# Designs tried in a protein design chat: VHH binders against p49116. Part 305

Target 1, 238 residues: p49116
Amino acid sequence: EGPLLSDTHVTFKLTMPSPMPEYLNVHYICESASRLLFLSMHWARSIPAFQALGQDCNTSLVRACWNELFTLGLAQCAQVMSLSTILAAIVNHLQNSIQEDKLSGDRIKQVMEHIWKLQEFCNSMAKLDIDGYEYAYLKAIVLFSPDHPGLTSTSQIEKFQEKAQMELQDYVQKTYSEDTYRLARILVRLPALRLMSSNITEELFFTGLIGNVSIDSIIPYILKMETAEYNGQITGAS

## First folded at step 16 (VHH)

Design Z43 (framework vhh_enristomig)
Fold by ESMFold2-Fast, scan of step 16:
Structure Z43 (fold): chain B 238 residues (1-238), chain A 119 residues (1-119)
Amino acid sequence: as target 1 above (238 residues)
Amino acid sequence: EVQLLESGGGEVQPGGSLRLSCAASGFTVSSNHISWYRQAPGKQREWVSTIYTGGRTNYAESVKGRFTISRDNAKNTLYLQMSSLRAEDTAVYYCARLSEYLRQFGDVWGQGTLVTVKP
């Protein structure tokens, strides 16, 4: 009966690390990506429907879809992040690794193919001029995916996904009434998110994390964070 | 090279005190959020305390009033003053530099120092 998302869920404001280094490095890229990942998890955690599924289901959903949420966030925040500059720095680092014979050609090819897929996705979203409401509902559609293995409450998750789809349809039909096929053009972009490897995303953006720490291992700790600490994290601590 | 190195652990009686140190190299402690974590045998790593760049401090409920986090910027070193120690405080204590937005998880970890509280 009430909407799945509120106006607060449309607001998605990424604050980049400061000061900006003279040359981009692994630590700056990792901190920028960490901010986006945290903002994405905070966004998900703030949804009442998400909270209603319970902590174990919440952890399983975010573990399954963090790469999809992160990639949507990269596309949405591409200008704020200067994503093209970050990707260029990553490519330069990879080219240096080839020249120094530190990484196999097959692995470099896999990583370059991932970067090209990411660029294509972000370019397609930019060309479609996806707005803040559309991004919020696309994130909700990927978050409430009932088809991940090991999920409980799959029927309820599916109902929330259907509600997200319905509310997106209503929004697009009212806001872009003269573009009959806009919703279809937007939705057909989503399957590409599942073709992008979360392992390669971790190598590109989270190499600065020590101890072979995976994003999968970090997620439950962030989701267990108490509300005051979590809010302090986002607002720069009060 | 960026690293953290803990020291000061040892054996104490219940009700005793210890001061742990964490020496930082390759970065400045005043410019980063730094935390103490602990891990008891067979248990998950637990957050203990954080000192933020602005000097604000935060503590786990179990240690409030008993532990004090501080730093010496000139020595580039973190401290954890522990008092009124309990058997449940027995753990390996780690210091960690925090990612600004993933503050519950560190991007640089020390190797740890063992604290044992025995009667």
Scores: ipSAE 0.000, ipTM 0.171, lowest interface PAE 13.9, mean pLDDT 82

Design Z44 (framework vhh_enristomig)
Fold by ESMFold2-Fast, scan of step 16:
Structure Z44 (fold): chain B 238 residues (1-238), chain A 119 residues (1-119)
Amino acid sequence: as target 1 above (238 residues)
Amino acid sequence: EVQLLESGGGEVQPGGSLRLSCAASGFTVSSNHISWYRQAPGKQREWVSTIYTGGRTNYAESVKGRFTISRDNAKNTLYLQMSSLRAEDTAVYYCAKLSEYLRQFGDVWGQGTLVTVKP
């Protein structure tokens, strides 16, 4: 009955490790990406509709869509992250790996195609000048996707996705009334998120993780964290 | 590839001083928050001190005024200068780069160095 998202869900403030090193390394990139991932999962967990689905459904949804949420977060926080600089450093590392024969040419091609798709997506979002409310609703549409295999409560998830779509439409029509086709231009960007491999995202951004753990294995632990633990980490408070 | 290696531990009498070193490889000390922890026999690991990327430092109440954390960016090394040592400072001392968000999954711990304070 109330709105799906409140003003608190529009706030999405990433704090970067500081200072940025002169020569980027896998640990700086991994810490930056980890902060964004954690912020994204904390954001999702704070939504009452998400909480109402229950722990098992919450875990399944985030496991299915974390790469899409993360990519939207990269686009939203591209300036704060200096994402273009990070991607340039990754490309430079990959070019050196080709010369040193450390990776197969086929794998490098797959990774370079992923980077190109990511750059294209982020540039498209920047060109559209997507605002904070629009990002919040796009993340909600992605989060409440009823079409992932193995999900339970799919009718309830679909209702929340429809509610997100309706509230986004209402917002865009009222805020950007002069731009009749803005909503259509925004929504046609979403399918590109599913073309990007979560495995390649892990390789590019999370290579610094200890113990060869996957993001899928970490997700349940982050979602179970108490609110006080979440707040302490995302604010960087002592 | 990524390592923290402690050194400088040993035996010292009460009131003495020791300087611990922590050599970092595979990442830069100046670009990360790095902490000292210690663990006494039969006790939980406790936080001792942190140096932040901006150079700010923080200390556990039990060591304030006696311990000083510092770094040498050129040597990529962290230090803990310990003064006015007490019997209760006896512990294995660890340096750590802890992930703020992924906890144990992103944490880098050193091997530890033993400090024994006894007459």
Scores: ipSAE 0.000, ipTM 0.249, lowest interface PAE 10.9, mean pLDDT 84

Design Z45 (framework vhh_enristomig)
Fold by ESMFold2-Fast, scan of step 16:
Structure Z45 (fold): chain B 238 residues (1-238), chain A 119 residues (1-119)
Amino acid sequence: as target 1 above (238 residues)
Amino acid sequence: EVQLLESGGGEVQPGGSLRLSCAASGFTVSSNHISWYRQAPGKQREWVSTIYTGGRTNYAESVKGRFTISRDNAKNTLYLQMSSLRAEDTAVYYCASLSEYLRQFGDVWGQGTLVTVKP
């Protein structure tokens, strides 16, 4: 009963570290990405349907889809993050590293292809002018994916995904009634999220954590974090 | 400077008990959220337990009812009381202060203490 998402789940406000440094550095990028990751997980855990699945299922779902949620968050918050500037700086650094033989050619190629895919995804979402309601439902469709290996409660997860799809359809049909094919254009963007490597996302955005703590390892901790700690991480309050 | 030093690890029989200690310097344990993590050979690092500034505690499902996290504010030390130990509990145990940001986790990790539960 009731809608899957409330108006509170449409609100997705990223608070950036301030000020932006004159030269982009690993610390600023990692801090910005960490805030987005925390915001994304806080968003997910606030959904009553998500809570109803139980802690073990919640952890398994987020471990399976955090990269897709994070990438949708990057697209949604691209302007706030100055994402295009961050990606341009990373590309410039990688091109210099190729010339200095500091990284393997195969790895550089994988990372460059990942950046290209990320840029194309964010550009496609921007061109479609995806609104906050549409982003909320796309994130819900991704979160409630019943087809990840090892999941239990797949029938209930599928029910929640179908509810998200139905509510997105209702929203789009009412809000963009003149654009008959808008929903189809939006939904065909989602498969690209599964082609993006979570390992490369970690290298690009969470390099300060690589080698000591993986995103997979901290997910249970973040999901069990108190609201006050969560707010502190998201806002950067001292 | 912030430092964490774990101790109390060792070899124990299945069903046995051990108490791990984590001595803190450069910050106050009562003013920070502090967690225990563990890493078994060939596995990823796993969160075990957290004690929050208000004294509330959380536990991983795998250890709930068997492990107890506590602190002694006078000694500025964190403890993990482990009971009913299983072969699956064999790991290096680390304490870590909650960083304000994810990127700071590595800055506040201890060196670890090995716990071996002999089958």
Scores: ipSAE 0.000, ipTM 0.129, lowest interface PAE 13.3, mean pLDDT 81

Design Z46 (framework vhh_enristomig)
Fold by ESMFold2-Fast, scan of step 16:
Structure Z46 (fold): chain B 238 residues (1-238), chain A 119 residues (1-119)
Amino acid sequence: as target 1 above (238 residues)
Amino acid sequence: EVQLLESGGGEVQPGGSLRLSCAASGFTVSSNHISWYRQAPGKQREWVSTIYTGGRTNYAESVKGRFTISRDNAKNTLYLQMSSLRAEDTAVYYCATLTEYLRQFGDVWGQGTLVTVKP
């Protein structure tokens, strides 16, 4: 039937909370990250192929890959978010926490290593000059991953992933015709996403999340939201 | 505005148990990282345990299996259940939170509660 993704799926516009505070804090970062997460979930839910898999499969897929989608979103929206400034502030805070004995050295090391992996990923994507179409298809490849434990409909998921790969190839060959190996360079970046700890991502970006809720626990509710409710979340409207 | 108040410390014999409380005001316990630290005489403050906004917990190697961190959201209170106490657990125990997470000096510290383990 038609293409896996439409032009509407290329548009990925993050609206940041305004104004940016003089000092970065957990609430500003959590609000910014929550907007990106909601934008990413709304993006996924709007894909007809994703809807066709059914609610239970949709929930399982997003629970398995939200960190990969979120990290791709961070890379895509790095300039809008001033991500380098956020990460520099976190690093500065962690270094001061070592001096003030606020956090264990081992935990600080784990978090620092995660930040360095995130910076390396975002830098590699920026160096490759990944465009909006390429990001949309990379997100689709990640979303339609048939290899997560506990998934049903794995053959259908694999078909959608293959369709995403084929459409990405067609786009890259047409748009970057003189760069024969661009697709390969882009695709080899994806395994790094699975080395990123979702637990550390949650601690860094979602520390201000209200109640005893985890990202895993809210995903089913986000996916059930009506469009107006989604729009309220991604813009911060009440 | 933001305040943490520890209680529940006291004298206990080796092998005994104590439950520490940390009452929070000016912010919600469930919306912030909240940690327990301790400081023994002549030593630097040592991280003991953290409960994260998502409900996950983490512990220092020295207390794993003996201490349990928890919270009661209705009471806006953090707890540290300590069991199998040892002489080396003698310290002033503090709770701390990161309400201004990335700001210099963003942690809020309580006044502390003394735990003494002696025969």
Scores: ipSAE 0.000, ipTM 0.137, lowest interface PAE 11.6, mean pLDDT 82

Design Z47 (framework vhh_enristomig)
Fold by ESMFold2-Fast, scan of step 16:
Structure Z47 (fold): chain B 238 residues (1-238), chain A 119 residues (1-119)
Amino acid sequence: as target 1 above (238 residues)
Amino acid sequence: EVQLLESGGGEVQPGGSLRLSCAASGFTVSSNHISWYRQAPGKQREWVSTIYTGGRTNYAESVKGRFTISRDNAKNTLYLQMSSLRAEDTAVYYCATLDEYLRQFGDVWGQGTLVTVKP
């Protein structure tokens, strides 16, 4: 009936820990990433179609796609985060933590390749000048993915994904009418998100902040957080 | 006292070849992961290739099959053999250990060596 996303879903404002330290450390990086993760979950939770699927389905969807949502958020917030500086600091942290031998060399190679894939993705999005509406619909497309194992209500999820795709098409065709192939250029970027390992993302951005608890384990908690509790995480207040 | 000094750049026609050198002093190239990076004016610095302590190599997709990274342990020197050069390869090329890259991230690195591919 109504649109899948409202104008309020376009607003995506990351509040960084203040100020950025002169020397980046694991805690600052993890807190910054955690704020982005919480913002992304809160964004998903605010969508009426998402709420309508029910808590169990919501948890399953977010567990399946959190890395894709997080990576889109990194691209969207790259300037606010000074993402390139954070990525350099992460590589330094991991290099100092891993001894150089054949096995450790293979791990640092995997991490560096992941960082370069992430940089390429963010650069591609910046080069395309992806706007806030486009980011909102791309996030909706990855959120409402019906093809993850174990999902219930897959027909309804597929309908919401198709609705997101249709609304993105309508937006792009109206806003960028002069650029006939813009939508195609945007959509072909999405498969790259699934090439990025959620385990490596977790190691890079969440090491030391959430202890031994996995992102999968905290997702149900984050999705049930009240606005005040969520705002406490964003501002560092308790 | 660790220093890396690039050389070997120049002007070349499309499809041509160049070999870049990176002379190391104050440390041993065989004991470190060492990478080549490049930066075109107005563009972000990008990774090109790495040679690991064990001799394994890795390459950016844009240069795979065209560039070859190698080292001469006796000369303590890193090389980048560049073939089938394209206009897009025009950049200042830098060599760096991972630690040196991170320490100098966001700053202007040394002079590097300029490669210009002229049509």
Scores: ipSAE 0.000, ipTM 0.102, lowest interface PAE 16.8, mean pLDDT 79

Design Z48 (framework vhh_enristomig)
Fold by ESMFold2-Fast, scan of step 16:
Formats: structure tokens, sequence, C-alpha cells
Structure Z48 (fold): chain B 238 residues (1-238), chain A 119 residues (1-119)
């Protein structure tokens, strides 16, 4: 009956580790990325519609879309993160790692291509001057994607996605009334998120994790964390 | 190298007090939020407390009013002052940043520091 998202879901405040080290390192990048990932998952958990789908569906949805949510978060928080500086440091770190591991030129090409796609996406969003309300609804559209393999309750997920789309349309038409094609320009940016490899995102931003722990494997645990434990770990706690 | 190392545990009588320490190296305590967690035998890991950048603190309901989290920036060390200890506080205590927490997912844990409150 009420709106899919409330004003509380528009607030998305990332607190970066401080001070920034003199030389960027894997720990700082991983810490920064981890904070954004936790903030993104906390944001998703706070949505009543998301809670209503149940634990198994919630886990499946986030496993399918965490890279898309994370990438939208990078674009939204690009200034706070000094993302361009982090990407430059990642390139330097990656080049050193590739040299030691003797990785092929093909892998270097794939990773550099991913960084280019990420920069292009973030630049596109910046050029469109996407606001906080628009980011919240874009994240909701991505979260409530009914088309991932293995999902159950797809009709309910689709209804929530449609509700997100309708509320975004209403917001854009009222706020940017003179820009008739703004919604279309925003929505055509979303398919690019699915072209970005979650495996490469893990390599670039989460190399500081010990062993072979994957984001996919930890998602169920993060989503099951008690609210107090979750709030104790997120930097953007309200 | 980035490391967080817990110390200060031991045996204490009910109603007693202990101060736990978490020494940071290769990492600046004042620049990041840092949390205390505990795990009793056969139980799930429980969040205890967090100190945020800027000095704000938060506590689990079970320890609120009895435990105090603090840091000494000069020593680059995090503390947990525990008072009015009860049998249910018996656990191995761990400190972690957000990334250190992710590193300790599943059954991969640092050694921590054991606190035993005598029945």
Amino acid sequence: as target 1 above (238 residues)
Amino acid sequence: EVQLLESGGGEVQPGGSLRLSCAASGFTVSSNHISWYRQAPGKQREWVSTIYTGGRTNYAESVKGRFTISRDNAKNTLYLQMSSLRAEDTAVYYCATISEYLRQFGDVWGQGTLVTVKP
C-alpha cells in the first residue's frame, strides 16, 4: 500500500577509512570496498518489500546482483571514495601481482577492459547528474530483478521491480519535468552493469580477504547477521 | 603487515572486572571503526561493541552499561573495559575491523583472548 522506498532509503552515506594512507594498499582498498558492500546489503535488508520475500529469496537475489549493487554504489560514492585514485592504485597493484604470477596478456586485457567499463559507467552517471532518489530506485530495480536463473517467487519480484520503475518515473517526471527523455537515458545505463564480471570485481576490490573466500559464499552470513552485529560493522549506520 | 592482536583475558569471579586490549600494527586505530566480538563454546559469534571514527560507540544490549569500549591513539590500541561480569560473559573475545571480520568468516578465527567467569 505505501511506497516501495521511504526517505530513509535515499540516505546512503559511506564513511571512508581515515586517514587515507600515504601509499594506497590492498588493505585500505579492501576495507573501503567492504564498507560499501556492507552498506549496500544493509540498505537492501531495510526495504520492507525485500524482507517480505523471505530469507532464501533474499539470499538468491543478492547473490545474483551484488556486483550490480556494488557498482552503482561505486558510482554514487565516487567522490567520497576518490574512486579514480583507488582505480589508479588498483592498476598499479594488479600490474605487480600479474608480474609475480606470470599471468597472460589476455588476463591483463580482460581486467583493464573491466576498469575501462567501470570508469565509463561512473562517468555516464556523473554526466547525467544522478541524484540520491534516482540512485535509490535504480538499486531497487536491480535488486528486484526477476530474470536471474534459479529464482522462485518471480512474479512477486517482478511486481516489486515494476513498482520501483513506476515510482522512479513519477519522481523524475515531477522533479525534472522539462527533460522528457531523462528517465530513458537513465534506464539504458542499467544493462551495462551485467557486462561487468563479479569475479574481476572481487579481484580488484577484495584481494585483501584471506584465502579463497568469495563474496558469493559470505553473502548468506552477512544477510543473517543480527541487526546489532550488522550495525556494529557498517560505517553508514544512521 | 596489518595485524590486530587481543590480550588481557583470564579468570575472574562474578561481579569482577577485566580490561581487554587489542594492539594494532600496520593499521591506525583512530582512523577506522573497530569492534569487539565474542564466542562462547558451542554458540554463534556475538557482536559486543564498536567504536567509530570520531569516538562514537555502540553496544550489544546484553553488555550495555557494563562494558566500555575505548582507544588510546598514542598506543594504537583498542580496549574493552568489562565490569559486573557474569557467567554468561565467558567467551573468547576477538577484535576486528570490517575487513578483518570478513577475513574471519566461517570457522577461520584469530586466537582471541579467553575470558572465564567462574560459576
Scores: ipSAE 0.118, ipTM 0.563, lowest interface PAE 5.0, mean pLDDT 84

Design Z49 (framework vhh_enristomig)
Fold by ESMFold2-Fast, scan of step 16:
Order: structure tokens, then C-alpha cells, then sequence
Structure Z49 (fold): chain B 238 residues (1-238), chain A 119 residues (1-119)
């Protein structure tokens, strides 16, 4: 049995819709977020250990952790997405809505708290200067979480998670040998991902989805996509 | 639980007419800007028409003079009256409204209704 991840799994390149509109709108935000979600699920599909668990388990794992994978992807791709610009536009809209009494104050507070948590997470990852290998293993650790309700094959999932943790440790100790506590600083960031609401993430980034569909409902479809169909979706190629 | 339910689609011959309906629940149609969009097989979603809270309407160039957007506030329902239909109008039609939480950035979509124009 070789390593859990290969160099192909470290490569994570998001292609943004072009050009960026002068004024941000739901279609641009949704298209950008959808491309990142597709890239994240395609990344998961390409892992041999993930494939070995079988279709039903794969669907259950991604349904349970898509928000964590997506948030890690937002942090990793924050610059290419101009994430700060997107979040600033949303905040400005919410602040204007409070002033005009057009939205529930309770709901606005929930959304604002979510945005603050997301900004703090992305800032912490940026300050730690998390590299591509570290992101790949952090995504693997959250993907192979054996503790979600309703999962089968939990012993195999746990073994893959442990393998991800061990390979991350080996990488960090060899690459950042001078920083004894780097691994601990990285790993303590992960619990924050589970405190973020997937429902609020959907509202912020996926309100432009056609057909009143939820992320939960489209996951099986995306996981079954042919590679050519997936590439057409993320590049806009015919 | 904001929901939009489209209906009224079907098969029609070129030059025919059809009226689509969009029943809204969880919000008031008179209080929101509401639009019709369509998506033909293998193509991107295309904006068709919008009715604004003040009653003003706007239309895509391809449908001007042929389509009419309206609403019945008492029935909380949006309509799209389509006339002089062409093969190029074949698409799944969706109604969408701006989300109150993200007025400029948020849309709520229904499942759509299929319109097929063929001889």
C-alpha cells in the first residue's frame, strides 16, 4: 500500500469565471462557488482510498463534510477568488438592510457571525502560511472522518484518517523541522470548521442554484460525473 | 420555506400561445422583484423578463412584443403570457425572486416547467 495522497492530489487550481463583473451578483458568486465545490469533489473522487470505500460510503462522507472541504478550499483559493471582495459586498448589503429594516435582525446577526468566523479561519490559515501539501492532508483528514452519524465502514475510514494524519506529521517534521509546534498549530484550526453552519454557507454562496436544489441533493450527481463533463463545467468548454 | 412552483408548460406548434404560472409560498409576490428565466438543452440560463415591486416590467430583446409578464397579487401568482412562439423558445422555464437576505445577490428558484415548440 503506497501513500494516501500522490503529487496529483496536491495540485488544486481553481479557474474563475471571466471577466469579473463590475458589480458582484448572485450568478457570479454562485458560479465561482460551484466551480470550487466541483473541484473539491473531483479532488476527493481521485483518491484511490476514497474510491475503495464504494459509492454509498463516498456519497455519505461528502454529504457530511462538504462544508468543511468547501471552507478549506475558500481559504486555499482566497486570493484567486477575491474572497474578501465578495464578503465585503455581502456585508455592505446586510448593513444597508439593517438600516432600512428590510431583514430580520436575528438572521442578519447569524449571517454576520458566520462571515466573521469564515474571515478569522481564512486569516489564521494565511498567517500560518499553509502550503499545498498541508492543505491536501487537512482535506483528507476531514474527508475521512469516521464520526459522522449513519456511516458504514467506519473502521476503514478511521484507518485512512490515521494514515492522513501520519503522512501530514511526516511531511511537516521533515519540511519545517525548525518549528517543533507547527503541526499542533495547524491541527487546532480544524475544529472551527465543524462550528460553521452548512445552511448559512449555502445561503451565502449557492443562492443562485437553479431549481431550488440543495447541495445535499446534487452531491450524488457530481460524484457520478464523467471527467470530461466535470472539466466542461469548471472551464466553460463546449 | 420560500418556494416557487412553475406550471403551464407543454407542447405547442410554431405561432402558438401558452401561459406559464408560478405559484409562490413563503413570500408575497407584490413585495418582491420577480423574474422569468429559461434554459434550453445544452445552453446557459437566459433571463427572459422581470416585474418590479412598483409594477414596471422589462424584457429580453428576443421576447419583446411576444411575451407579457404579470402577477395576480390576490392569488400570489406570477404569469408569463407567451405568444407567437418559435422553435428557439423551447426551454425549461423558471421563475426566480431576489432573496431578502441577499437582495442584490440571492435568487430563489423553482423546479421549472418545460415548453416545447415543434410542428
Amino acid sequence: as target 1 above (238 residues)
Amino acid sequence: EVQLLESGGGEVQPGGSLRLSCAASGFTVSSNHISWYRQAPGKQREWVSTIYTGGRTNYAESVKGRFTISRDNAKNTLYLQMSSLRAEDTAVYYCATMSEYLRQFGDVWGQGTLVTVKP
Scores: ipSAE 0.000, ipTM 0.124, lowest interface PAE 13.9, mean pLDDT 81

Design Z5 (framework vhh_enristomig)
Fold by ESMFold2-Fast, scan of step 16:
Structure Z5 (fold): chain B 238 residues (1-238), chain A 119 residues (1-119)
Amino acid sequence: as target 1 above (238 residues)
Amino acid sequence: EVQLLESGGGEVQPGGSLRLSCAASGFTVSSNHISWYRQAPGKQREWVSTIYTGGRTNYAESVKGRFTISRDNAKNTLYLQMSSLRAEDTAVYYCATLSEYLRQFKDVWGQGTLVTVKP
């Protein structure tokens, strides 16, 4: 069988809402995050191995790992998004809320710890200078995780994850042959993704969603969208 | 849609007790920080109490030891038990869930319930 990913799966181009507002607001943050989430789900559904698992398994996998995929996407697209500026604005808002005695100390602590973990993760990826091929395979390793509760076809999922790991190893060894420990440095970053709360990610980046929709509730819809509908969402058609 | 509806207000003598209720729809009270606020005639809205997702509670100094915030997860309802009521507790009481770091899009306020403490 051919490689798990093709060159089309390495391409990951985020189109940001234009222009960036003078003052950051939750609509701009939510629109930016939604575009990244939709791009990430479109990326996943375009993988032949993913398609082969079937619709129910696909939905369960993405529901289980969307936060990990989204966080990898934030790291990969950090410059395009001006993520450091977005996070600084959120931190400033939290600090102002403390001064106004409007926030519980426990909630501030949880959110600040999440932001610091996110910054640490993105900084580590930037320091390692992770390339587009490496990001594609890291996303594949996260996507094809067989250990989430409620999954069927776990043997096949595990085989796809192992294939992703093997192809990443081959790529890194050939491309960065002078750096014998690069793969190890990259892989030890992944466990941190599971320590980040999807609920806090949803509150930080998707607070501007209109109505009572949750990311878990929209995932099946996004995965079933026609290409035209998907393109409308990622370009910000109103 | 996300809604909060207060009830249980009324008139009471000084030293009396009342229990306010706040019914939530469109979201789960146990999954959100949820607070009571009050607004006395001619005054700014004042924070009264909060119950956090983990069950911890906080109170304004003016009500500490007299008011108790609680929730019933099965009924998706928030309560404020008020005892030893004073004339200065007279206010419209509001239930609110706030996205404290992004308030403008997650602020949900009820319509309020009036509490009158007659001297």
Scores: ipSAE 0.007, ipTM 0.145, lowest interface PAE 9.6, mean pLDDT 82

Design Z50 (framework vhh_enristomig)
Fold by ESMFold2-Fast, scan of step 16:
Order: sequence, then C-alpha cells, then structure tokens
Structure Z50 (fold): chain B 238 residues (1-238), chain A 119 residues (1-119)
Amino acid sequence: as target 1 above (238 residues)
Amino acid sequence: EVQLLESGGGEVQPGGSLRLSCAASGFTVSSNHISWYRQAPGKQREWVSTIYTGGRTNYAESVKGRFTISRDNAKNTLYLQMSSLRAEDTAVYYCATFSEYLRQFGDVWGQGTLVTVKP
C-alpha cells in the first residue's frame, strides 16, 4: 500500500561550494563530497519505510551501503560537480607524487584502478541517460539491501527492496515502453558498485575531513541531524 | 578544529636521546596517518617518519635504527623517540597529518619544536 518513494524523493539537488578555486585542493573536494554525502543521508532518512526500521537498523544499513549511495550520487551529480575535472586533478597529483611515495606503490595502483572503475561507472550511467526517477529507485534498491552481514530485520528490508524493484520496473516499462531491455541494462550496472572500496573512496574524497577520517564514525551524527542543522551544512552556514 | 602541538625539544649532546610529543586535538591519532618532518637551518622541510592507521611505520633512511615513532591512543598523542643523536639532526621538528596518497592536499601542520644537538 502506497508507493515506497514520493515525488519529493526524486528531487536530488546538490549545491556546490562557490566559487570553484582556480587550483583544486583537498578542502574543496572534501567539502563538495561532504555536501553530497549529507544530501544522500538526508534523502535516505526522509523515506518513511527507512524510518519504520528504527534508528539502530537505519545506522547499520547506511554504514553498510554509504559507498554505493555516494557513488550513485557522484554519477547523478557528475556534471554539477565537474567530477571529471576533480578526478583528473587527483590523477595528475598521484602521477606527480609517485617518485616521492615508492613505499605506497601497490596501494597507488589500487587507487588508480578505483578511479578508472568510477569513471567507467559514471560514463555507463551517462550513456544510458538515467533519469531522476531511475536514480531514486536505484538508490532505494542499494539502501534496502538485506544481504550485508550483521543486519537485523532482514525480511522487512528485503520486502522494501522488492517494492523498490517493482516500482522501478513499472516506471521504466511505462516511460520507456519501446525499449524492452532498458531495465536489464540498468540493473546489470549495480554489481559494479560493490567492487569499489569504501576505504579508497574515503582517501580520494574525504582526506580533508576534520576529526575521525572514518565515515562509519560520523554516520550516526549525520542521521540524527535536524533539518535546520542539515541545511546549515549544505549552505555552509555555521 | 584540528590542531597539532609539538613539545619536548631542547639541547642535547651528540649520542644523546630525546623524546618529542605531538598532542592532537579535534581528531583521533589512531584513525589518521601521522608524520614527523624536520627543517634544518637554511634547508627545506624533510620527511622523517610516518605511522599509518594500521600501525605500520616508515622512516627516512638517515634516521632508520635511531628514531622510533609511536602513539598513545588514550592520550591522543604522537611520539618520536630519538636516540644516537648527531649534529645533522639539529632542526625544528613538526608533526603533520595527511593521506599517504594525497599528501599535498591533506597536510595539517603543528607549530614545531626545536632540537639542537651541540657537540
């Protein structure tokens, strides 16, 4: 009964720090990424089905899937963020510093591979021309993943995931009626999200984060933020 | 706000030992890659040692076997134990936090503490 997501859940508007500096730095990248993370967490907490699972389950779900939600957000907001420019700057920095960091060689290779996987994912989503409704349902599918270790209420989570899948199917079949295989093309992209390391995402986008570097440690705080406090973070107000 | 405050510098004779401390506020030392750097009179800053989040340590070739980096999680403090000190170890010593992949982007520096090795 009732749809899993409302029209308000389709709206996903990232406001970037202004102005963009002439030379990209970790603080600008971190602030941009933090705004996207905050937007993604606020989006999740606004879903009635998510609220119904309770605070402990909500925290466990978001800790398990934040990297998948964040990556979908990067793809959705790639143009607004100038993500290709950010990734190019990171790649140039890594290449320029390689001679001074010989002891991190194997890990630098993993980081470069992660960047290339991220670029490929974002390019595939852009090529498919994924719309706002499709992104909302894909985010719901990854949010309501019952298969992460340590989760409780897995039957209820699975039920919400199935509802998200069904509503996505109905939307795609009605909106893109002549493209019989569109849903399949979209869904086969999702497994790639789990190939991307949350630790490498933290290193790339959250190096400028003050306090504990672990996103895991700040998730409970973000989920408990009031709307006014959240809006203050997004606009840069203290 | 992230702040790093070094202490423990002073004058010591060649072959002596000294322990530097770096007190961190606004972040947790066990959750970050933290390094010691030094700047000798008239020279550029030189990397000395790093302790990584996983507990792995690394040292500049000039200090291997003589210096030991460590941390006390309960005190949220980084240490540099220096032994067999030489005249060329004379420098202002700084602690800094950064990502090992994005060093230029993530650097937060302390104020420094002076170590003078006097013959």
Scores: ipSAE 0.000, ipTM 0.215, lowest interface PAE 10.9, mean pLDDT 82

Design Z51 (framework vhh_enristomig)
Fold by ESMFold2-Fast, scan of step 16:
Structure Z51 (fold): chain B 238 residues (1-238), chain A 119 residues (1-119)
Amino acid sequence: as target 1 above (238 residues)
Amino acid sequence: EVQLLESGGGEVQPGGSLRLSCAASGFTVSSNHISWYRQAPGKQREWVSTIYTGGRTNYAESVKGRFTISRDNAKNTLYLQMSSLRAEDTAVYYCATLSEFLRQFGDVWGQGTLVTVKP
């Protein structure tokens, strides 16, 4: 009954820490990433279908897909974040590490491969000129993934994913009627999200947020935050 | 570019108190999540406390109710107020906003400040 997403779910406005530092540093990166993560969790929590699944299922779904939601958010907010500048700074830092012989070559290669995959993903989304409605439905498709281990209510989750796919198809066919294969080009980008390591994302972007605990540990807390607390997290640093 | 300088450590008797400071340069403490860690001789570094940008705080179970993390935004300084100190609190204390992984690229940890609890 009714559409899966409303126009309110299309609005996705990241507020960046201000001012931007003269020299980009990992602390600014962590704050920016934390704001995007909180925005992504709040977005998911606002979906009535998501709420209907119940607290335990909500936590399990977000724990399974937060890296996919975060990566879609990075692509969507790449301009606002100056993501290319952030990634260039990280690459420069890694190159200096090779010269100092402080990390194994294999570990550096893993991290560099992750960065290249992220850059390729963001570039592909930019080339396709993905709009706000398309991003909202892509996020819904990855959120309502029934195939993660340990999930309950998998039939209901699958139904919500199918509903997201159908509504995306309807939107794309009506809005981009001249490009008959646009939907296919968009959907084939999604499998790449699952090839990206959540552990490497956490190390690159969340250095100051999670000390000796994982993002998985804070997800239940974020999902239960009151609106006032949520607003404090995404704007309190300004 | 980014630096954290810890101070305030020293020797104290069991049940005593100390206030540790962490002066930040190259970034703003109010716009970052920042944590205290400690390392006892021969042991792995352990997380002690975090203050989040929104002002929320979190503590390791072993220090909850005894330690208080706070910040002075005007001074760009983080504090750890330690009370009811125990022998097991003896450690070098560090403030940090960088992951374990990124610490390998350079000395991004401060020199730390030694806290010794001796009868």
Scores: ipSAE 0.000, ipTM 0.155, lowest interface PAE 12.8, mean pLDDT 80

